# VHH binders against Sushi domain-containing protein 2 (SUSD2), part 12

Target 1, 195 residues: Sushi domain-containing protein 2 (SUSD2), of Homo sapiens (Human) (q9ugt4r445to639)
Amino acid sequence: RLASAFGDPHFVTFDGTNFTFNGRGEYVLLEAALTDLRVQARAQPGTMSNGTETRGTGLTAVAVQEGNSDVVEVRLANRTGGLEVLLNQEVLSFTEQSWMDLKGMFLSVAAGDRVSIMLASGAGLEVSVQGPFLSVSVLLPEKFLTHTHGLLGTLNNDPTDDFTLHSGRVLPPGTSPQELFLFGANWTVHNASSL
Key: E = the ipSAE of ESMFold2; O = the ipSAE of OpenDDE; V2 = 0.75 times the mean of E and O plus 0.25 times the DockQ between their complexes.

## First folded at step 7 (VHH; framework vhh_7mjh_2)

Design r1 (from h13 with R99Y; at its last look DockQ between E and O 0.92; V2 from the best seeds 0.00; counts 0 for: pae E 3.1 > 2)
Fold by OpenDDE, look of step 7:
Structure r1 (fold): chain B 195 residues (1-195), chain A 124 residues (1-124)
Amino acid sequence: as target 1 above (195 residues)
Amino acid sequence: EVQLVESGGGLVQPGGSLRLSCAASGFTFSSYAMSWVRQAPGKGLEWIGRIYSGGSTSYNPSLKSLVTISRDNSKNTLYLQMNSLRAEDTATYYCAKGYWTFTSGTLEYTFDYWGQGTTVTVSS
């Protein structure tokens, strides 16, 4: 099942719910205790090609770890418009290689603007540059049913519970923009948990 | 052609240390995770550990305290440091190349090339 985050930023949950959240900070896109999968994203104002800052925020970095796997962060490169990939907080160079066998994951970089990550669990991530921001797609196998939470929702084929707070409280479908902002803010990554 | 050549084996006394090397060629060494595997006389293959392309490692829990795997990508060389060797560590040690394979919805590591092995004998 596929979930996505893109643009300014727009989210499509695993169960197909669409919403926009323009918070600034680091947020939990996905957590799954089943495999201790964690996907986090940083949202910041973007910089246009002309040097002006965007009015809204967008994803500028994505980090992923599953269990005791390596930690991979994909972020927008400063002033180049491309991607920068970090492995366990160190910048990787892809001058001689386009893929890596990492602990608990396979990493692939294509054309400097797209990164694919395959996790041991079968989960997958695609990160690409679209305009001044990143687009992120997360693909989960069926075994993750009922085991996900975060901004990308609970994967259970029920879109009515996609706005589940960290506390477990579910906001109803059609919640107001103000409440959606609070929902997004509720999934802020704490410093100690930042990948 | 992929080549893996182990070296450093020999006779060592119990409690001794030994460092094995594996020289790799014929592929982009830095992209691949590398493993050490051993086979004691009359026994099956035993996985020792793996070092991934980024330097992270995984070890056989039964051997973790006795072994350290490292790599030098600039030299295309894999290393196995063994300490406090015991008689039961007597074996032929192989370096192995593998790759991640996505099979049946899961990511699995598969070996595709092995060295000829280097023999370690621990005896008083």
Scores: ipSAE 0.832, ipTM 0.910, lowest interface PAE 0.5, mean pLDDT 94
Fold by ESMFold2, look of step 7:
Structure r1 (fold): chain B 195 residues (1-195), chain A 124 residues (1-124)
Amino acid sequence: as target 1 above (195 residues)
Amino acid sequence: EVQLVESGGGLVQPGGSLRLSCAASGFTFSSYAMSWVRQAPGKGLEWIGRIYSGGSTSYNPSLKSLVTISRDNSKNTLYLQMNSLRAEDTATYYCAKGYWTFTSGTLEYTFDYWGQGTTVTVSS
């Protein structure tokens, strides 16, 4: 099952719920205790090609770890454009290779503007550049059914609980815009849990 | 043509140390996880450990205190440092290359090339 985040930022959950959350900071896209999978993203205002900041926010970085795997971050390259990949917080250079066997994951880079990550569990991420922001897709195999939380929702074939707070409480369908913002803010990453 | 060539084996006294090397060619060494495997006389294969492209390692828990795997991607070389060697560490030591395949919704690792091996004898 596929979920995505793109634009300013627009989210499509694993069960198909669409929403926009224009937050600023670091957020949990996905947590799954089954494999200790964690996917986090940074949202901030973007810089357009003409030098002006965007009016809203979008994703500028995404990080992933599963269990005791290597930690990979993919971010917009601040100094050169395109994407930059960090491995355990060290910038990778792809001068002679387009893919790497990492601990707990397989990393590949296409054309310098798309990064694919396959986790040992079978989970996958694809990250690409979209305007001033990242586009992120997450693909989960069926074993994750009922095991996910975060901004990408609960994968249980029931979109009515996609707005599940960190506490486990579910915001009802028809939630106001103020309460939807609270859902997004509820999944803020704090310093101690940051990848 | 993929080639893996081990070197550095030989006779060592108990308690001694030895460093094995594996020279790799014919593939993009820096992209692959690399493994060390050994086979004692009359026994099956025993996995020692793996080093990933970025330098992270995984070890056989029984051997973790005895061995260190490292790599030099600029020289296409894999290393095995062994310390405090015992008679039971007498074996032929192989380096191996594998690849990941995606099957049944998960990654599987398969060895496809092995070196010829280098023999280590620990004799008192």
Scores: ipSAE 0.349, ipTM 0.755, lowest interface PAE 3.1, mean pLDDT 81
ESMFold2 (binder alone), look of step 7: mean pLDDT 82; pTM 0.787

Design r2 (from h13 with T101Y; at its last look DockQ between E and O 0.95; V2 from the best seeds 0.00; counts 0 for: pae E 2.1 > 2)
Fold by OpenDDE, look of step 7:
Formats: C-alpha cells, sequence, structure tokens
Structure r2 (fold): chain B 195 residues (1-195), chain A 124 residues (1-124)
C-alpha cells in the first residue's frame, strides 16, 4: 500500500485520505511497532530559484530507521537543489557507488535527485526533489495492516480513522482546518526521538 | 571475476590474538556488506559477524566480545580481529560477500561468494 507527501505539503494516507498540513518542524510520518519502523520528516519554508523564501512550508528532509537498522536521512542540499544523503548523521559520498548494502536496508541513489530505500521488512521509501521541496512515497507490505500510525494514517482499509492522534482519539472525516492543523501538530517529533 | 582471498591464519596459543585479512577483487567492494564465517573440524558453519557498506556491524552474540570486524575500502580489504582465543576457536575462517536482494515482497540477505578460507589453530 502506498502513501505519499509532497508539495506544501499535501498528504495522501495509506487508505487514500487527502489533507494538507503546513506545520513547521519535525513530524512523524509513520511509526509501526511491528518492526519498530520510524519515518520522520522536516517541514520548512523553501527557497525559490531566485533565492526568495517561500510563504508555505514543504518537506526538506526525511529520515528512516527500522529496528536497529542504519539511520538514513535524505535532505535538500544547500544551494545545489539536489539531494544530500546522511548515514547515521554523516554525509555520504556517492563518487564511487550509487548504491549501498546497509544494516537492515538497501540504499540507492539516482542522478542525485532520487533516493530509494528498501527495508528488511519489505517497506520501501522513495524520496525525490519536487520544486523547492521533497516528495516522499512510502510503500508497505500487507503485514503492516492495523500496525501503523502518524501523519500517513492507519493502514487498515478504513479511511475514517486516518486522523488518529497519539492518544488514540480519532478525528472525524471532514474535520475543520483548525482541527486538522492540531492533528498534524500532534505528531511533532520531540528532540529526544529525532532521528 | 569475483575473488576473495583470506590470510593471516596460523597457530596461536590460548589467550592470544590474531588478525585475519580478506582481499577482495572483481566487484565494487565499498558497496557490499561482507561477512566472516568459520567452520570447526567436524562442525557446521558458524556465522561470526558482518560489516555493512557504511561501516555498521552485526555480530554473533556468542562471539561479540571476542571479535571485531572492520574494513578498508581503499584497499578492498576486510579484517577480523580476534582476541583471547580459545581452543574452541580452532577453525577454518572464511570471508563471504553478501548482498541484500528483494524477493517475495521482502528484503533478504544472501551470500553469493566465498573465499577458500584460512585456518586458525589455537593450541598450547
Amino acid sequence: as target 1 above (195 residues)
Amino acid sequence: EVQLVESGGGLVQPGGSLRLSCAASGFTFSSYAMSWVRQAPGKGLEWIGRIYSGGSTSYNPSLKSLVTISRDNSKNTLYLQMNSLRAEDTATYYCAKGRWYFTSGTLEYTFDYWGQGTTVTVSS
């Protein structure tokens, strides 16, 4: 099942719910206790080609870890408009290779603007540059049914519970923009949990 | 052609230390995870540990305190440092090339090439 986040930023949950959340900060896109999968994203104002800062926010970094796997962060590179990849908080160089067998994951980089990550569980991520922001797609195998939470929702073929808070409280479909913002803010990553 | 050549084996006294090397060629060494495996006389294969492309390691819990795996990508060489060797560590030690590969909806780790091995004998 596929979920995605792109633009300023628009979210499509695993169950097909669409919403926009323009918070600034680090947020939980996905957590799954089944494999201790964690996907986090940073949302910031973008920088236009002319050097002007955008009014809206977008994703500027994505970090992923599963269990005791390596931690991979993909972020927009300063000034170049391309991608920078960090492995366990160290910048990687792809001068010698375009892919790597990492702990608990396979990493592939294409043309400096697209990164693919396959996790041991079968989960996958695609991160690419889209304008001044990142586009993120997460693909999960069926075994993750009922085992996900975060901004990308609960994978269970029920779109009515996609706005589930940390507390377990479910906001109804068609919730107000104000409540939707609170939903997004509810999934803020605290410093201690930041990948 | 992929080649893995182990070296550094020999006779060592109990309590001694030994560093094995594995020279790799025929593939982009820096991209691949590498493993050490050993086989004691009359016993099956035993996985020692693995070092991934980025330098992260995984070890057999029973051997973690006694071994350290490292790599030098500039030399295409894999290392196995062993300390406090015991008689039961007597074995032929193999380096193995591994890779992640996707099958049946999951990512699985496999070995695809092995060296010929280097023999370590721990004896008084």
Scores: ipSAE 0.851, ipTM 0.922, lowest interface PAE 0.5, mean pLDDT 94
Fold by ESMFold2, look of step 7:
Structure r2 (fold): chain B 195 residues (1-195), chain A 124 residues (1-124)
Amino acid sequence: as target 1 above (195 residues)
Amino acid sequence: EVQLVESGGGLVQPGGSLRLSCAASGFTFSSYAMSWVRQAPGKGLEWIGRIYSGGSTSYNPSLKSLVTISRDNSKNTLYLQMNSLRAEDTATYYCAKGRWYFTSGTLEYTFDYWGQGTTVTVSS
């Protein structure tokens, strides 16, 4: 299944639930214990091409690790409008190459504005520039059914539990904007789990 | 044309150290993970370890404390450092190149090119 986060910011969960969460900070998009997959994102005001800050927030960075794989972060490149890729916290150069065999993953970069990551489990991420923010898509193979948590929801073919908190408590369908903010804040990244 | 050329083998006393090199050409060395594999006389292939494009390594757990794999991307060269050698380390040592392949819904690493090997003999 496919889930996405884009705009300022709109989320489409693996089971198709839509919501908006205008938080600021670092958040868990996805955790899947099956393969120890972790995807985290940073939300903040963006810088538009004319140098002006956006009125709301959106995703400006995303990071991924699966098991003991290398850690990849993709973030907006200031002043160029493209993407910057970090491998284990070191900036990579793609002016001479467009793909790399990494530990536990395959990384490919197109024209500095699209990054594709395929993890050994078969999970995939695609990151691109969309206006002042990132657009992130996550594709999970069927084996991840019933194994996901985070802002991209629980993949179980039942969208009514997509707003599941860390505690296991489920926010009901039709949740108010205030309650959605509690859901988003509930998935804040702590220093010990930061990628 | 992909070419992998190992060097640095030879006769070594037990307890000694040796560094093997693998010169690579015909492909973008810095993009690929590179591996070392050995074959003792009359035995099957034994994977030693792999170094990925970014410098991370994975080792055969039984050999992890005995070997170190490194690479120099500016020289297109892969290295294997071996220490405290024993007679059982007598083998032909190969460097290998592979790729990630998508198969059956997973990403799997497969070797596609091998060097001719360099022979290490530990006389005991």
Scores: ipSAE 0.475, ipTM 0.808, lowest interface PAE 2.1, mean pLDDT 82
ESMFold2 (binder alone), look of step 7: mean pLDDT 81; pTM 0.792

Design r3 (from h13 with T106E L107I; at its last look DockQ between E and O 0.92; V2 from the best seeds 0.00; counts 0 for: pae E 2.8 > 2)
Fold by OpenDDE, look of step 7:
Structure r3 (fold): chain B 195 residues (1-195), chain A 124 residues (1-124)
Amino acid sequence: as target 1 above (195 residues)
Amino acid sequence: EVQLVESGGGLVQPGGSLRLSCAASGFTFSSYAMSWVRQAPGKGLEWIGRIYSGGSTSYNPSLKSLVTISRDNSKNTLYLQMNSLRAEDTATYYCAKGRWTFTSGEIEYTFDYWGQGTTVTVSS
C-alpha cells in the first residue's frame, strides 16, 4: 500500500485520505512497532531557483530507520537543487557507485534526483526532488496492516481513522484546517527521537 | 569475473590471534556487504559476521566477542580479526559477497560468490 507526501506539503495516507499540513519542523510520517520502522520528515520553507523563499513549507529532508538498521537521511542539497544522502549522519558520495548494501536496507540513487530505499521488512521509500521540495512515497507490504501511525495514517483500509493522534484519539473525517494543523503538530518529532 | 581470494590462514596456538584477508575483484567492492563464513571439519557452514558497505557490522552472537570484521574499500579487501582462538575455531574460513534479493515481495540477503577459503588450525 502506498502513501505519499509532496508539495507544500500534501499528504495522501495509506488509506487514501488527502490533507495538507504546513507545519515547520520535524514530523513523524510513519511509525510501525511491528518492525520498529520510523520515517521522519523535515518541513521548511523552500528556496526557489531565483533565491526567493516560498510562502509555504515543504519537505526538505526524510530520514528512515528500521530496527537496528542503518539510518539514511535524504535531503535537498543547499545549492545544487539535487539530493544529498546521509548514512548515519555522514554524507555519502555517489561518484563511483549508485547503490549500496546497507545494514537492514538497500539504497539506490538515480540521476541524482531520486533515492530508493528498500528495507528488510519489505517496506520501501522513494524520495525525489519536485520543485523546491521533496516528494516522498512509502510502500508497505500487507503485514503492516493495523500497525502504522503518524501523518501517513493507520494502514487498515479505513480512511475514517487516518487522523489518529499520538494518544490514539481519532479525529473525524472532515476535520477543520485548524484541527488538521493540530493533528500535524501532534506528530512533531521530539529532539531525542530525531533520526 | 568476480573473484574472492582469502589469505592469512595457518597454524595458531590456543589463545592466539589471527587476521584473515579477502581480496576482492571483478565488482564494485564498496557497494556490497561482505561476510565471513566458516566450516569446521565434518560440520556445516557457520556464518561469522557481515560488514555492510557503510561500515556497519553484524555478527553471530556466539562469535561476536572473538571476531572483528573490517574493510578497506580503497584496497578492495575484507578482513577478519580473530582473537583468543580456541580449538573449536579450527575451520576453513570463506569470504562471501552479499546481495539483497527482492523477489515477489520477499526480501532476502544472500551470498552470490564465495572465495576458495583459507584454513585455520588452532592447536597446541
Scores: ipSAE 0.807, ipTM 0.893, lowest interface PAE 0.5, mean pLDDT 93
Fold by ESMFold2, look of step 7:
Structure r3 (fold): chain B 195 residues (1-195), chain A 124 residues (1-124)
Amino acid sequence: as target 1 above (195 residues)
Amino acid sequence: EVQLVESGGGLVQPGGSLRLSCAASGFTFSSYAMSWVRQAPGKGLEWIGRIYSGGSTSYNPSLKSLVTISRDNSKNTLYLQMNSLRAEDTATYYCAKGRWTFTSGEIEYTFDYWGQGTTVTVSS
């Protein structure tokens, strides 16, 4: 099953719920205890033509770790407009290679604007450049059913509980924009859990 | 095309140290995880550990205190440092290259190439 985050930022959960959350900061996209999978993202304003920042936000970085795997962060590059990859917090240079066997994952880079990560569990992550922001897709095999939480929702073939707060409380369908903002903010990353 | 050549084996006294090398050619060394495996005379294969493309390592828990694996991607060379050697560490030591196999929803890691081995004898 597929979930995505892209644009302003717009989210499509694993069970198909659509929402937008225009926050600024670092957020939990996905946690799955089954394999100790953690996916986090950073949302930031864009830059307008007159050099000022937009009021809206989009994704600028995503980080992933599963169990004791290497930690990979993919972010927008400062200079060239493509993607930059960090391996265990160190910038990774691809000189003559386009893929690497990492601990617990396989990393592949295409043309500096698309990064694919295959985790040992069978989970997949694809990151690409879309305008001033990045687009993130997460694919989960069926064994993750009933094992996920975060901004990408609960994978259980029931979209009505996709807005589950960190406490376990479920916001109902038809939630107001103010309540959706609280859902998004509820999944902020704190120092102890940061990748 | 793929070649793995171990070196650095020999006779060493108990308590001694030895560094083994594995020279790799015929593939993009920096992209692959590399492993060390040993086989004592008349016994089965024992996995020692693996070093990944980025330098992270995984070790056989029973050997972790005795060994350190490193790599130099600029020289296409894999290393095994062994310390405090014992008679039971007498074996032929191999370096190995593996690959991930991606089939319909299943991911498997297998060894596809091995070196000829280098022999370490620990004897008083």
Scores: ipSAE 0.367, ipTM 0.760, lowest interface PAE 2.8, mean pLDDT 81
ESMFold2 (binder alone), look of step 7: mean pLDDT 82; pTM 0.794

Design r4 (from h13 with T101R T106D; at its last look DockQ between E and O 0.93; V2 from the best seeds 0.00; counts 0 for: pae E 2.2 > 2)
Fold by OpenDDE, look of step 7:
Structure r4 (fold): chain B 195 residues (1-195), chain A 124 residues (1-124)
Amino acid sequence: as target 1 above (195 residues)
Amino acid sequence: EVQLVESGGGLVQPGGSLRLSCAASGFTFSSYAMSWVRQAPGKGLEWIGRIYSGGSTSYNPSLKSLVTISRDNSKNTLYLQMNSLRAEDTATYYCAKGRWRFTSGDLEYTFDYWGQGTTVTVSS
């Protein structure tokens, strides 16, 4: 099942719910206790090609870890407009290879503007540059049914519970923009949990 | 052609240390995870540990305190440092090329090439 986040930023949950959340900070896109999968994203104002800062926010970095796997962060590169990849907080160089067998994952970089990550669980991530921001797609196998939470929702073929808070409280479909913003803010990553 | 050549084996006294090397060629060494495996006389294969492309390691819990795996990508060489060797560590030690493979929706770690091995004998 596929979920995605892109633009300023627009989210499509695993169960097909659409919403926009323009918070600034680091947020939980996905957590799954089944494999201790964690996907986090950083949202910031973007910088246009002419040097102007955007009014809205977009994703500028994505970090992923599963269990005791390596930690991979993909972020927009400063000044170049391409991608920068960090492995366990160290910048990787892809001058010698375009892919790597990492602990608990496979990493592939294409043309400096697209990164693919396959996790041991079968989960997959695609990160690419889209304008001044990142686009993120997460693909989960069926075994993750009922085992996900975060901004990308609960994978269970029920879109009515996609806005589930940390507390387990579910906001109804069609919740107000103000409440939707609170939903997004509810999934802020605290410094201690930041990948 | 992929080649893995182990070296550094020999006779060592109990309590001694030994460093094995594995020279790799015929593939992009820096991209692949590498493992050490050993086989004692009359016993099956035992996985020792693995080092991934980025330098992260994973070890057999029973051997973690006694071994350290490292790599030098500039030399296409894998290393196995062993300390406090015991008689039960007597074995042929193999380096193995491993990789993640995506098959039928799952990511699986596999071995696709092995060296010929280097023999370590721990004896008084």
Scores: ipSAE 0.817, ipTM 0.904, lowest interface PAE 0.5, mean pLDDT 94
Fold by ESMFold2, look of step 7:
Structure r4 (fold): chain B 195 residues (1-195), chain A 124 residues (1-124)
Amino acid sequence: as target 1 above (195 residues)
Amino acid sequence: EVQLVESGGGLVQPGGSLRLSCAASGFTFSSYAMSWVRQAPGKGLEWIGRIYSGGSTSYNPSLKSLVTISRDNSKNTLYLQMNSLRAEDTATYYCAKGRWRFTSGDLEYTFDYWGQGTTVTVSS
């Protein structure tokens, strides 16, 4: 199943719930204990083509690790107009290769503007540039059913529990913008859990 | 055409050290994870470890204190450093190339090419 985050930032959960959360900081998109999968994103103002910041926020970086895999971060590149990839906090060069066999994952880069990551569990990420922000798509195989948490919701074919807080409490469908902000803030990354 | 050629084997005294090399050609070495495997006479294959494209390593826990795997992507060469060798480390040592493959909902690491091996004998 597919979930995505793009624009300002707009989210489509694994079960199809749509919402917008205009926060600023680092957030948990997805956490799945089954494989110790963690996907985190940074939301902040973007840089427009004229060099000024956007009024709202969107995703500017995303990071992923599964178990004890390598850690990959994909972020908007300064002054190159594309994406920059970090492997274990070090910038990668793709001068002579467009893909790599990493610990616990397969990484592929297309034309500097799309990055694909396939994890050992079969989970996949696609990251691309969309205007001043990133677009992120996450694909999960069926074995993750009932095993996900975070801003991309609970994958269980029931969208009514997609807004599950870290405590386990569930916000109702049709939640107000203020309550959605609490949901987003609830999934803020702590220093100890940061990728 | 993929070629993997091991070298550096020979006779070593107990307690000694040896560095094996694997020269690779016919593929983009820097993109692939590379592995070392050994086979003692009359025994099955024993995985030693793997080094990934980015330099991260994974080792067989029972051999971790004995070995260090490294690579030089500019020379298309894989290395195995072995220390404090014992008689039970006598074996043919192979380098192997594999890849992550997406099959049936999972990534599986599979080997696709092997060298002919280099023999290490630990004897006094």
Scores: ipSAE 0.462, ipTM 0.798, lowest interface PAE 2.2, mean pLDDT 82
ESMFold2 (binder alone), look of step 7: mean pLDDT 81; pTM 0.790

Design r5 (from h13 with A33T K97R; at its last look DockQ between E and O 0.76; V2 from the best seeds 0.00; counts 0 for: pae E 7.7 > 2)
Fold by ESMFold2, look of step 7:
Structure r5 (fold): chain B 195 residues (1-195), chain A 124 residues (1-124)
Amino acid sequence: as target 1 above (195 residues)
Amino acid sequence: EVQLVESGGGLVQPGGSLRLSCAASGFTFSSYTMSWVRQAPGKGLEWIGRIYSGGSTSYNPSLKSLVTISRDNSKNTLYLQMNSLRAEDTATYYCARGRWTFTSGTLEYTFDYWGQGTTVTVSS
């Protein structure tokens, strides 16, 4: 099953719920205890091609770790217009080969602006450039059914509980923009949990 | 043409230490996970451990305290440091190139190229 985040920023959960959350900071997109999978994203204002900043925020970085895997971050590159990939906070080079076999994951890059990450569990991420921001897609195998939470929602074929808070409280369908902002803010990454 | 050539084997006394090398050529060494495997006379293969392209390692739990795997990507060389050797460590030691492959919805670790091996004999 697929979930995505793109634009300013627009989210499509694993069960198909759409929402917008225009926060600034670091947020949990996905946590899955089944494999100790964690996906976090950074949202901030972007820089347009003409040098001006956007009015809203969007995703500029995404980080992933599963269990004791290496930690990978993909972020917008300041001066190339493409993506940088960091391994345990150090920038990787793909000039010799467009792929890399890491602990617990397989990375590949295409055209310098698309990065694919396959995790040992079978989970996958695809990250690409979209205007001043990242577009990220997360694909989960069926074994993750009922095991996810975060901004990308609960994968259980029931979109009515996609807005589940840390506490376990579920926000109802038709949630207002103010309540969606509280949902998004509820999934803020704290220092101890940061990848 | 992928080549893996082990060296550094030989006769060593019990309690001794030995460092094996594996010279790699014909591929982008720095992008691959590399492994050490051994086979004692008359026994099956025993996986020792592996080192990923980022430098992280995973070891056979039974051997973890006895061995250290390292790599020098600038020299395309894989190393195995062994300490406190015993007669039971007598074996042919192989380096192997492996990779994660996607099968049946999960990544599987497999070996696709092997060296010829270097023999270590631990004897007084």
Scores: ipSAE 0.012, ipTM 0.500, lowest interface PAE 7.7, mean pLDDT 80
Fold by OpenDDE, look of step 7:
Structure r5 (fold): chain B 195 residues (1-195), chain A 124 residues (1-124)
Amino acid sequence: as target 1 above (195 residues)
Amino acid sequence: EVQLVESGGGLVQPGGSLRLSCAASGFTFSSYTMSWVRQAPGKGLEWIGRIYSGGSTSYNPSLKSLVTISRDNSKNTLYLQMNSLRAEDTATYYCARGRWTFTSGTLEYTFDYWGQGTTVTVSS
């Protein structure tokens, strides 16, 4: 099942729910206790090609870890508009190869603007540059059914519970924009858990 | 042609240390995960550990405290440092090339090439 986040930023949950959340900070896109999968994203104002800052926020970095795997962060490069990839907080160079066999994952980089991450669990991520921001797609195998939470929702073929707070409280479909903002803010990553 | 050649084996006393080397050729060494595996006389293969292309390592929990795996990509060489050797560490030690492969929606770790091995004997 596929979920995605893109733009400033628009979210499509695993169960097909659409919403926008323009918070600034680091947020939990996905957590799954089944494999201790964690996907986090950083949302910041973007920088246009003319050097001006956007009014809205967008994703500027994505970090992923599963269990005791390596930690991979994909972020926008400040000057080039391309991507930088960090392995356990260190910037990687892809001058010699376009792929890496990492602990618990396989990483590939295409043309400096697309990164694919395949995890041992079968989960996959694709991060690419879209304008001044990142687009993120997460693909999960069926075994993750009922085992996910975060901004990308609960994968269970029930869109009515996609706005589940960290407490377990479910906001109803058609929740107001103000409450949706609180929903997004509820999934802020605390400093101690930041990847 | 892919080649893996182990070296550094020999006779060592209990409590001693030994460093094995594996010289790789015929492929882009820095792109691949490399592993050490051993086989004691009359026993099956035992995985020791691996080092990924990014430098991270994973070890057999039973051996983690006694071994360190490293690599020098500029020399196309894999290393296995062993400390506090015991009689039960007597075995033929193999280096193996492996990587993650994605097939039918599953990422799996596989070995595709092995060295001929180097023998370590721990005896007083």
Scores: ipSAE 0.494, ipTM 0.780, lowest interface PAE 1.1, mean pLDDT 93
ESMFold2 (binder alone), look of step 7: mean pLDDT 84; pTM 0.818

